VHH binders against Probable E3 ubiquitin-protein ligase HECTD4 (HECTD4). Designs and how they scored, part 21

Target 1, 370 residues: Probable E3 ubiquitin-protein ligase HECTD4 (HECTD4), of Homo sapiens (Human) (q9y4d8r3627to3996)
Amino acid sequence: SGGDPTYAFNIRFTGEEVHGTSGSFRHFLWQVCKELQSSSLSLLLLCPSSAVNKNKGKYILTPSPITYGEEQLLHFLGQLLGIAIRADVPLPLDLLPSFWKTLVGEPLDPEQDLQEADILTYNYVKKFESINDETELEALCAEIASQHLATESPDSPNKPCCRFTYLTMTGEEVELCSRGRHILVAWENKDIYAAAIRSLRLRELQNVECVTAVRAGLGSIIPLQLLTMLSPLEMELRTCGLPYINLEFLKAHTMYQVGLMETDQHIEFFWGALEMFTQEELCKFIKFACNQERIPFTCPCKDGGPDTAHVPPYPMKIAPPDGTAGSPDSRYIRVETCMFMIKLPQYSSLEIMLEKLRCAIHYREDPLSG
Below, E stands for the ipSAE of ESMFold2; O stands for the ipSAE of OpenDDE; V2 stands for 0.75 times the mean of E and O plus 0.25 times the DockQ between their complexes.

## First folded at step 6 (VHH)

Design p2 (from d04 with R31S T58D K64Q K99E; framework vhh_7yz9_2; at its last look DockQ between E and O 0.01; V2 from the best seeds 0.00; counts 0 for: pae E 24.6 > 2, placed apart)
Fold by OpenDDE, look of step 6:
Structure p2 (fold): chain B 370 residues (1-370), chain A 119 residues (1-119)
Amino acid sequence: as target 1 above (370 residues)
Amino acid sequence: QWQLVESGGGLVQAGGSLRLSCTASGFTFSSYAMGWYRQTAGNEREWVAFITSGGYTDYADSVQGRFTISRDNAKNTVYLQMNSLKPEDTAVYYCAAHEIYSGTEYDYWGQGTPVTVSS
């Protein structure tokens, strides 16, 4: 694509211990992740299946040659994953299972991972694998030719045929083998053709070069031996957590400051309001409250007691509002994000609570401004 | 034309060391990731080590801590330092330039260099 990408940031990690206790730090990580996912960098792309509403919103590493700069960013991504693990700060990344498999060194499933990432290609390959005779092959080729501007082979202008070429995930037509452009798909080689397409797509999903950079970054933060101990899912959960908020878990990890009780009317309104929130709203609430879009869904705390060590940013803290002047209903919700503390006025109704919470989560898009 | 030429293979006793070299020509070496693979008779070719254009490395678990891949861009050469060799490391070793858009038979490979580790 002709030009070196312009990168908005260059961050150097020093050997210093990163503590995820600061709201600003968590926000920083969020911003960085957002930037890394930006279309301007093109490091990540939506999986092909997303185009047909399968695994919508899931990303893969872009399978393309990478520049030195891009390689460094991928290395940085690895470092972020490491930081996430060490600091217990889930990253707002939605990556396909195939990425995590490759990251931890688990082989891809040529059926499952292909189907998940690119259902169209999967189905395409399956068509060739499922034909029973030459007549069916001819029909299939005719169908394909009708859909794709069949490059008329000068040698057989009248028979629609496929060639040993296919599109990459980035939309480039490539040869599936040496001189593949000149090799026609026939009954004798149709299985080879199908296998070649499958191989191409799997190699793209593996993305060894990019993953190597990511692994190197990760390895600079945490021992790589850890990767051998974790399943792909565990790796995903430890780095990115879940993309939803478990309200019961949150409630169980909430502390009330002196003078407040869970049974207080306005506290009941608070939880009632959150129960009415969509997951999107809940995520916005968490972002508002602690500068994270995602929070841990597990905690090493066995007994949930106040003195038990919780995984950051837990516990959430509910506190009285600052000052006593004026009607509670006229006050706004305030937060101390570094402490995951919500200063909650004694609103007089659930409706008011809901309104005030919605206001809080929609107007404070910049946690650093509050 | 892309060309990869491996060298440095031979017979070595268990516990010994070898250094393989692969010299590339016909392409911009510094822009490509390079890998070492090995293959035994009757088996599929397996990945051994990988080095990105930027110098990041990765290894198969079976060779981790024993093998080191490196590159000299000025010489268009990738190396595989093999230490603490085991009989299980006996194979023909191949060098490859990594191309993500390559099909099954599109990869650029050398002719291979044989490594035999005796007990």
Scores: ipSAE 0.042, ipTM 0.356, lowest interface PAE 5.0, mean pLDDT 85
Fold by ESMFold2, look of step 6:
Structure p2 (fold): chain B 370 residues (1-370), chain A 119 residues (1-119)
Amino acid sequence: as target 1 above (370 residues)
Amino acid sequence: QWQLVESGGGLVQAGGSLRLSCTASGFTFSSYAMGWYRQTAGNEREWVAFITSGGYTDYADSVQGRFTISRDNAKNTVYLQMNSLKPEDTAVYYCAAHEIYSGTEYDYWGQGTPVTVSS
């Protein structure tokens, strides 16, 4: 279409071994994931339920025939998932559970997965499944036809009806069976109609062509036999981390440097400020502090604290700022992203702490500034 | 209602200077952090410079040492002094006002002023 998408995302690696802990590498991965989820590519599609604020911000693989370039991008996505597992660096991707199910080979649930992805189609199908008699069917079809006044039907004004067609997730009208544009939905075939729509959506979510490309890329980095050992949730956790920032877990896995104590006043202000953050703001804080959109909230160090084994990027470290630069309240928060270290001035109030933290996360996307 | 009005954009040769101004009305200017952002065709807006309500400043690496942000709360105005301009600085420049504390997530944006740096 516009440009060749493989050139924008064609990244050469020296080999399967990637140095995964530098702030520069993590920033690079953030940029790549931002690009993969961008509207400038057709690779990922916001799930249809997002239109009614269900699973808002969650993506699926676009269910359409893919170009050679898109296939290479999906292969690359699979490679990124494998690299994330090997390097233990979470990717900031927001994918529906159905993606993870198809990746590991778990069958989709025809009720739950349809509801999560496309609640409007689910509800539409349920209406046809719950009709009591032919009069109710005719009324339902008339209601549907009147809501689509811009669409024409030869039978609409006198005997409104639905035909064996439906819109794909990308907006294309398709026939649900051979010559479906000429087959009216009637009492005797209404259940076949409903089942055909369910089948269309589930095939789109299964998305065999695209998932095959992702699995091929993943298989070039890790043994695919691993997928028989991982649940969809475990795969998501090992590649993307938890989609929710667990502030209590973060606090338990924080160390205080250079004589600082958790009970110090400005440390109490710090945690108090984070408790007031939305999940969106907490995600931005994590990006600022360690250059990752998500971090693990499960690790071998179950209790936290300084004398337990930690998984990267943990522990978070809070330290005093470098040097003696005037009033603490005049300083900015600096971070060492490769160390997950916050150089936190001794701010005099919660209000100032809030101002400084929000300044750092909303207006500075460069992890080397601060 | 609220308003942010940018001015001072235009055409300038590489190595030249421009000063952008952004005048605010319809909100308590002195309570807001102010920022400058820029956007080239087909890209997301890029943060350029920031100044808090208390006067603390920060800059993107690409403009550090060349651009200076300042504010005059008495005039409800934020400035961006742009020196040693490069062709890469060509963009539409937006000012923004950000409410950090209130728990109400209102950001105010200007309509933008184009800057073209010729080579």
Scores: ipSAE 0.000, ipTM 0.090, lowest interface PAE 24.6, mean pLDDT 76
ESMFold2 (binder alone), look of step 6: mean pLDDT 81; pTM 0.816

Design p3 (from d04 with R31T K64E K99D T104K; framework vhh_7yz9_2; at its last look DockQ between E and O 0.02; V2 from the best seeds 0.00; counts 0 for: pae E 23.8 > 2, placed apart)
Fold by ESMFold2, look of step 6:
Parts: sequence; C-alpha cells; structure tokens
Structure p3 (fold): chain B 370 residues (1-370), chain A 119 residues (1-119)
Amino acid sequence: as target 1 above (370 residues)
Amino acid sequence: QWQLVESGGGLVQAGGSLRLSCTASGFTFSTYAMGWYRQTAGNEREWVAFITSGGYTTYADSVEGRFTISRDNAKNTVYLQMNSLKPEDTAVYYCAAHDIYSGKEYDYWGQGTPVTVSS
C-alpha cells in the first residue's frame, strides 16, 4: 500500500481467453466490417459532406473504375449483407441512405440525396440556380476566379470564366460534356452547367457497376426478388440493425486515462448526464464520440475492465482535455473518433455537463445538412 | 513535417474588415480541401467556410454574404476575407486541411489566430 493511486489504470493485452461459435462469429463479422470501412482498401468512401461535419462517419461505395479485386470485395460485401439477414446478426456498417436506395432499386432523389451526400456541391449548384441576371453570373464567376477555379477567357483575356468541368468525388477533374474543357459557362448555359454537375454526382451515387457487384454477392445468399419488397430503411434494419445504446454496457467497457478515476466528480456528472439522454441523444453521442451509430452490446471480454481484450470500437476512453487554457467550464468537449476517446473538461456541475454534451451532439451540424 | 500557419488576426472595429491567411507546407496543398473554423470561449469550434481543391466554396449561414474564402495554390495559401464584422464574430480562427477526396479523414489544424471585434 505504498503506490500512487493516480496511476491506477492498467492496460494489458492478454491471449485468447474466450472461445465460442456465436460470440466468435459476431466478432469475426465486426472485424471484417471494420476492415471494409478502412481507408487502406479504398472500397468505401466517407461521404463528401463529412468534411463540414455533416453526416459524419457515413460511407458510400467509392465511385471509381472497378478492378477485378475490387469487384470480388464488393461481391463479398453483398454476401455479408445476406449472411447478416439469414443469421440475424447486425453488421456495424455506416452507409449513407443513398446506398440503401440503390441496393433495393429505389430511385435517387436529385435534390435530397445530393444534399445528404455532398452538401458542398449542392450549395455550389444552388448558387448558379439562384442568380437572376448576367451581372450576378459575372460576380459569381469573379468569386470563383478568386478561388482559382476559373480560367482566363480566350475571348476576353482579362475576364474570369468557368468551363464545363468539375471534380469527381475522388478529386479527378472531368469534363461535364464532350469537349467541356472548351465550353465556357455563360448566362445562356448556366442551368445546363448546374444540371450537368448534378448529373455527375447522381451517377457517382448510383454507382451502377459497384452496386451490381454488391447485388450479385447478395443474390448468392438470398433471392434478389426480396429486394424489391423492402424499403431502404427496412433493408438497413435487417442487415445493420436498429441503433440501440446500452448505457450499462458502455460504462462497463470504458477506461479512464492516467490521472482519472470513475469516482471523480466530473466523471459522475458525465454518466449522470448520459442517463438523462434519450436513446436518440445517446445514438448522436456515440456518433460524435466514435463516428458510428451501431456499436456491439455483446463482447467476449469477461467484465470490460482494462485487463481484457475488447471488440472494436471498445473500450471508450475518457481523458483530460488537450491543454489547460481557460476555466474548465469554458472549454469544449473534444474527441478522437478513431480511438473512441473523449477529452472531457472538469465541468463544475451536472447542469453544465448536460449543456456541453447536448451542444456537442447537436450544434456541430450545419443547418443546411439533411 | 507538415504545418499550417495562420496570420492576419487582430483587433478591428465593428463594421470593419480583416483578411486572414493560412500558409501550408509539407503536403500537396493543391489536392486538399481547406476550411476555416472559429471558437469562442466555452463553446465548440464551429465551421465558418470551406473551399475544395477545385475552388468550390460554401459558408455557414451566419457569415454568408460577409465572408469570402479563397485559395492561391501557387503560394500554398488559403484566405478568409471578413467584411462587415460584428462583435459576435470575435473568436479564435483556425485553418484546417481535409482529405475528403481519398475517403481518409486527415485533419491538419493550425494553432489559431485571435480576432476581436470591438464596438
């Protein structure tokens, strides 16, 4: 009894202590889904809206030419979806609604699906659609030229102009029509330009080649006719489950970084605040904290302590904030989503903790997001 | 070895203008999307403006029509022109680089530059 209790947390990795077919199978599926959503495979792309904190953590199928290996992986993804339905085991996949629409064959909405996937492009298109005269177009083109998109007009060397080109979701500049690099955006064709950009994004979201591969894999497991009978939401529910947060399980699978104890007052405020959250708020909290909405509620670990191996995304980690600037009550909650780590200020009351947590899960969204 | 360095912050009277700059090094600036964010005491960092590698721009509702984001790929620099400034624009402004086109979340942040708008 001579140690410093401030360093009470131990993190150790043990060997394989628990084996079972049901638990092992769920763990295998979880690990595979984590790898499929990994950037190392480039199979799934975070939707472009995530760059401005909209639909954070939602993926689409990468809209690029498909290799044989990528086709095999997409086929495998389809098989996983079918296995999830047959085995009644939800997959932790965070896919945008447009994916589920294309999977079941529901048409994309040219307005809403674009806005959800790529609000930056949506807003750009709306700028061109909302102008009323040629003077406003010239002002918009000058604004774009100050941002280094516009090229010098061959007809008027000092006049900024836009051409019929745009960036794909993967960052490649493409022509919006045949010889688009030589077609200038003018008042007479501005709506065609806007429509062409919408068409580019919708073709990328439809992603016919990739969705066909996924459907082929799914069809090897379940009859494809069933897809025409399910809504996109029903398909998501049957493959990925209903997001439900078991707060007791989450608490049992939380670790506290050096210098923090579960019994610290602000830690008690944290859990007390989460106990007051609705399930909807808890789901938003999980998305804020680890960029997922569907975390597991079964785990091969015995008690969720620091000495046990955890399935991803567990354990949740609570840490002190990055610095010491300002009073605790004036600071923001910050997260490292890839680590499921919450950098929690020492807020002085439950009321302040509630306010800060609710602001974190609600006010980081742009009001133009879906 | 990468870095983002903000400059141009300071004190300005209400109704005035200020131009922030953020210079990047250590990565291929022309392929990254860039953003400006701001943070007031006791609040979360909020998005202000964003510009894609291709120059597409978007703005938060609170600053639309008053602020303009731009970039100069030859100088590896992103700018925020802030006009018609209000006291509620007082904040620390941060520059960020995002690699949204690779599907990888790469968040590079500057250290911030304070902006104070007095009456």
Scores: ipSAE 0.000, ipTM 0.120, lowest interface PAE 22.4, mean pLDDT 76
Fold by OpenDDE, look of step 8:
Structure p3 (fold): chain B 370 residues (1-370), chain A 119 residues (1-119)
Amino acid sequence: as target 1 above (370 residues)
Amino acid sequence: QWQLVESGGGLVQAGGSLRLSCTASGFTFSTYAMGWYRQTAGNEREWVAFITSGGYTTYADSVEGRFTISRDNAKNTVYLQMNSLKPEDTAVYYCAAHDIYSGKEYDYWGQGTPVTVSS
């Protein structure tokens, strides 16, 4: 509690068990994840579909050439995923399903994964695949020329045409084949053109070089055999959890300390207040309480296990405040982040509870101070 | 001119081992990721093992735990140690070089070395 983590950027584990018992440690993981997602590193890219509100906020590994330094960072990302699994600390990462498929070695679906990652390209390709004659192709090319910088045919300056080039996800124009810049899309080769674009995107999504680095990092922390046992979704859930707070789940797994009961009036105010919170506010609350933005999705209790089977700091605990001095309404909410414990005064109304909680999550921005 | 030359292929009994080598020339080997691929008649070429310039490795599920890819930059050579070989591992094995730093749109490929695993 309260100490700044002095972790090296590159984590080396010497066989010690990693536990998520330190609030500072959890905060560290959170910060590192944020840094890895930063535009300064450019390791992650918003999926193109996000531009049209499909899979908004989901990232993929950048499919551009990488430096040796970037490769090492990707390795480190893999280590973080491993730590997340071992410590049961969900990472605040929002990665597209295609990433998790490639990570666990599941092949990409050339339709579904393409559509999810880049719906515009998917639709573009489908248009070329669906035309029935040369007239339709001409019309399609005309449409494309009107919307995009289409090049005029050298042989027919008045006819809009496409060439065997396409933009990468990073915005670079690349040739789809040797001398593609000089090859016009025609009726006889339109299917090859479409296939070439599809292949480009799938290669970008697969990103074998980057994923290899990530897998290697992961393998340095956990046995790689685990990857063969987990589905992509399971891997995502174990490393990153859910990107939202399930309040009902949280409530169901909360422990009350020192004689407090769920039916106590101020406890009812507490949950009433949280029910009024937005998802953003709930995330801030969790951050305030335990230095995480997310909570694990899996619970041993679901499988009939005892509450003692929870990995620390879970479950959330509510306890009375320290000391007895002063009116409860004048006291502030305190937390022990290492234990995920909230010391909650007996506030006299829902309004006061709400105010005090909002104050706690907005003004106490130092998660290491608790 | 760049060149990749595979060697080490041949006939082996099931359960046996082979070590493939691929020697590179004509380019800066240490900056390339190296991959082993295999192809059978009538089928598409499939990915087997991959090693980055930084030495990170990945394997197809079908060979994980049995095959090991490694590289020696001083010798400009990538290796594939194949243990516990199975008849289904029978294929022509190809070495490929991939530039992960420059983003070149082409790969260098070897001519391939045949591996036959008998029952």
Scores: ipSAE 0.223, ipTM 0.634, lowest interface PAE 1.5, mean pLDDT 86
ESMFold2 (binder alone), look of step 6: mean pLDDT 83; pTM 0.834
OpenDDE, look of step 6: ipSAE 0.186; ipTM 0.641
ESMFold2, look of step 8: ipSAE 0.000; ipTM 0.098
ESMFold2 (binder alone), look of step 8: mean pLDDT 82; pTM 0.827

Design p4 (from d04 with R31N T58E K64Q K99Q S102T; framework vhh_7yz9_2; at its last look DockQ between E and O 0.01; V2 from the best seeds 0.00; counts 0 for: pae E 19.8 > 2, placed apart)
Fold by OpenDDE, look of step 6:
Order: sequence, then C-alpha cells, then structure tokens
Structure p4 (fold): chain B 370 residues (1-370), chain A 119 residues (1-119)
Amino acid sequence: as target 1 above (370 residues)
Amino acid sequence: QWQLVESGGGLVQAGGSLRLSCTASGFTFSNYAMGWYRQTAGNEREWVAFITSGGYTEYADSVQGRFTISRDNAKNTVYLQMNSLKPEDTAVYYCAAHQIYTGTEYDYWGQGTPVTVSS
C-alpha cells in the first residue's frame, strides 16, 4: 500500500546454504539488525529512561499502532530471533527486559519495568501517589504547570492544575479517560490519575500488537513452545547473548594450527594484548576476527577440546601468517572470518602485538572487505 | 535430493527406553538445526526436541529430563534417546531439518517412525 514502509528485506537465500558458519551470513545478520534499529524504520526506540542516562542504549518496541509494513518488519524481527537461535549467532540487539518478558508471556512488573523503561514517568506517578493533602497537590500541580507551558484552564485561570492527559512515549498527548482533557486532577481523583498514567505506560511497554507480530515471526522459525520454557533472561541470552567478551572462555575455545603452541612467545603476546583490551576493543576484535559483534558465552562442548563440537563460530583458530617474506614485525594480522581464524605473525614484542591488533580492529570497518 | 529417514521406532513397555535415529542425505547436515516432533492420530504435530547446528538443545516440558536429542555430524544423523517412556508418548515421531530461511517453510521432514508405549 502506497503509504506503508515496504519491508525492503526479502531475504531469499536462493541457491546458497547460508548458515551460521558463514562469515557473510553473520555479517548479514549484523547489517539487518543495524537496519532494524535504524531511526528511519521507527520500529525500535530508545527507552525514555535513556534521556536521563538510565539504561542508556537500551531499546523498546515503538508503542504505536502499526502499519502493515511495520507488522511485516516486526515479523521479520521475530524471524531473526529464531534464526539467531537456530544458527547460534547472537544478534547485536539491546532490548529492555520488558520486551523479553512480554515476548515470553511473563507479566510486567508495574513498578520495576516502569521504572526501568521510563524513570521520569515513574517518578511523576510516585509524586502523585505520595502526596498527603490538598495543599501538597496544589503545590505539585503548580510545579508541573511551571515546567509545562500548561495552557491555563479557561475555567480557573489562577490555579495551576493538571488534566487527565499524558504524553505517550512517542510524544503524543492522549486522554487518560473519556474527556480527560476536561477533567482536572483533584484530591479526590489524584490516585486515579496516577493509576491511569501507570496503566498507559505499561500498555505501551507491553505492546501486545507489536509483540504478537514478533512472536508470529519467531514461531515461523522455531517452535513457540520454546517461549513457554524460557525465562526472559534466557530468551535474551539465547538470541542476543552477552554484550561483553569473556576472554577466558574465548581462550578455552581456541585452537592452534599445526606448528603453533599456546606457549609460543608471540601467542603469549597475543593473549597478553587481549587481556589489556577494553571490552569495546575486545568486541571490535571479535568483529574483526569473525564478523560478529557478539559471540556465544556457552558451548555444548564437553571440555572445550578440539575434538568436540563447538557452537559457532568457535573455535577460534590461530594460524601462521600468509607468506614468509620480510620481518614478522612488518606484517599485518589477517583473518579468515568464516573460519574465525587469525593469521598471526610472530611479532617480537607485546608492544608490537598490541599495536598491530589495535590497528587491525580500527581499520576494518567491513570485515568482509578483506 | 533432501531425504530424512527415521528409524528405531517400535513397541516398548512403560518405563522402557527407545532410541530413534534420523539419517539425513542430500544436504550439508552440519549446517542445519534438527528437531524431533510427534503426532498422534487426530492431533496436531507437536514439538519434542530441538538441536542447533552447534549442539544447543531444547525440549518440550512433557519430555524434559526423559528425552535427549543429539547429533553426529559425521554420520549425518540425529538421535532421540527416549527414557522412562509413558503411554502418552505413543505417537509417530518425525525428524525435521530446519533450514535457516526467513519467511518460508523450508523444513524438511522424514516419513516418521511409530512409537508405541504399552501400559
């Protein structure tokens, strides 16, 4: 339909077995997730709390009536979550717990989830809930009126008052009840007012319509029965993993090519360098090495040994560099992202290793460009 | 051509054990998640167990702790070890290969193997 954003991503993997083991596939998922988080699609928005530096970088589904196109995109999001599970590829998504709760059918906590998503509204509601008399209410209303170019009620030009309206997460003023615009907050109805705001925000967070679309997509990929078995956190971990790198886990799931040993000097430098990296740098390294921003933090392997099956992209592989010409210190680190393989020159010092690794993780904007 | 062949079904007494096998051919087995499903006459097919290409497993609540799904990529085979079987486990069991596609049903199914648990 002429006005609905057309989902541009008809992912037809025609002719190629694209699976989680493919670097290109992983990169593709990354790109798709990036696009889904784009402000242009307006499917996801930063939680309101982010405005006050709470849960910064966390997203929620946009609470609004959805178009057909948006529904399709949300369906696609669900499919991506399913693909992530099936392919063992964590998605680089940062969604609030409220999303995951709703996804798995767990009820929202009217205090915790509200506070987490929208601390300003939470505090606003708490102010009304905590007043003890009419005088305090009047004072509160006066304060609010001073902050909001509150249109003076034509009926009481001299008394600042609140009305039964509130802003949605998208910034639209809505009535909290029928004719709410004409209903003043008073001592006798202040609790109703507070409850109505809370209800509004919780409905927005629950976002049943959008989550239904996501669930439908997810259900097309994996059995929905899985959702009934997983906690919200488990669901998040299974789909998005952890937003940090466990270096010990990585090390335990690293293999060395023929001729290389963990005890080799340059290998020690390699791990030493990674130990010095920030989490951001480590994430960049992983992106560099395997085209994923996130990697699994658990593995079904028995002991992390080379002979056991590992969850992709594990194991990481350290290999000799390509070619033998020139000083090792003059060589660059190269990677085979599809295999999670690092071709590592025999650098002569930790300092050089650090330099070369940092160079590698900063220069490669597109892991597929190599 | 994609093919999944289930085996190992049969009659077993309650409390007994059975091991189902599903052998895949015609595709890169190691790249696919595999699942077991079961269906009784007149009912919808229900999910039983799931295993990713990397070996991550999930189970339906009804079989949790009793059934174990596993795979051998070298043999292109997925297994379902069923312990402590109950009469309610009686069904035709189907193996499925789950292709990673968005928006289309690209699952491949076997023909099924019957499991009967007598009381």
Scores: ipSAE 0.026, ipTM 0.465, lowest interface PAE 3.8, mean pLDDT 85
Fold by ESMFold2, look of step 6:
Structure p4 (fold): chain B 370 residues (1-370), chain A 119 residues (1-119)
Amino acid sequence: as target 1 above (370 residues)
Amino acid sequence: QWQLVESGGGLVQAGGSLRLSCTASGFTFSNYAMGWYRQTAGNEREWVAFITSGGYTEYADSVQGRFTISRDNAKNTVYLQMNSLKPEDTAVYYCAAHQIYTGTEYDYWGQGTPVTVSS
């Protein structure tokens, strides 16, 4: 249909082989991933634990009824994961471990995965599992009723009660069993109630319909037999790369051009400055230097070296600046992003190196870069 | 290989009684809430009665006070005692086992047992 906004993009990606390692292609994928994680698409939902600063910035597939348009977008997400694997271009997606488990078919842990995704519901369930008598249950239900939950009976609107209902991750009240809106939580069924809430959340995380759509898109790009061979972590690493910047790995996969050595003083200043960077600053540096935020983990050379093949964008290359005008300390750092090459002046101190690197990652200008 | 087998249906005069039974196999019966449903031709299936694994019961307004649901976990059986039957109770009655919302298992349904109440 002509109404699908991703239709043209899906046809072009599906019908074309993924090739090239240009900075423009990598930047395009970064933009797509940023948009996929935006709330405007409703495709991804920030995990509920993020509301209390746990797993902040981690997403899950939105657990809602699947529309045809949403199915097509999830299929496209699967294609992107496959493209990332084939092109060795990591996607900056921050997905919860439960997504990766479901993608490869690994069972969810009813304790750990619930706690990671929704600590508030986990704690709520634990309250019901840990009460010792009916008096505690009545107190807990009264506490819950005072929080304006939809647990009050129409026949007894001021009576404290809990019913076999709960809110989905998207805020919809659902019955935990057939006719749950009419079943009061009582001492005899409290453990069943707690188990039902846990099961609701686990079903939402399992999200079979959405994951099936993602797997279908992935299968159009790579053999799905690979999913039986990969752990959830391995799948994440092959599609999204290293979730943090490992300076030891970066340094091991760096080559020095034109008479430079890693023991040169300004090279030592360079690495010393990067050691002072936060992870956010390191991501900006990678973006500045090669137009990506993440370093692939799939480079075949474990310790680097000039004789081994490197996966793009590796190796990082440090080279002297172009020309000889002025003192080194007056120059700015320039880069060739397509080559992952840093044209680094011989700055006279760590302090100056730090200043110039921070300038480069925050104030990128066309005249200062290649 | 799960099964739910209803029995006890038949023809009864108005004001009479019937006792329906539903025997389960192939799943852990004690983990399931059980329900009775009924359906007349051309209509949607209507809920009748419900019992949790712990014995809590609920009834549709149309049968309250006339029908009693019970279960025997040792025999994997749920019952529906139907008293003071009316012609409007005529339907095919279905037994259902409802998983307490797991997201990984679906409800189980019997094939139904017909009940006819003559005026």
Scores: ipSAE 0.000, ipTM 0.163, lowest interface PAE 19.8, mean pLDDT 77
ESMFold2 (binder alone), look of step 6: mean pLDDT 83; pTM 0.835

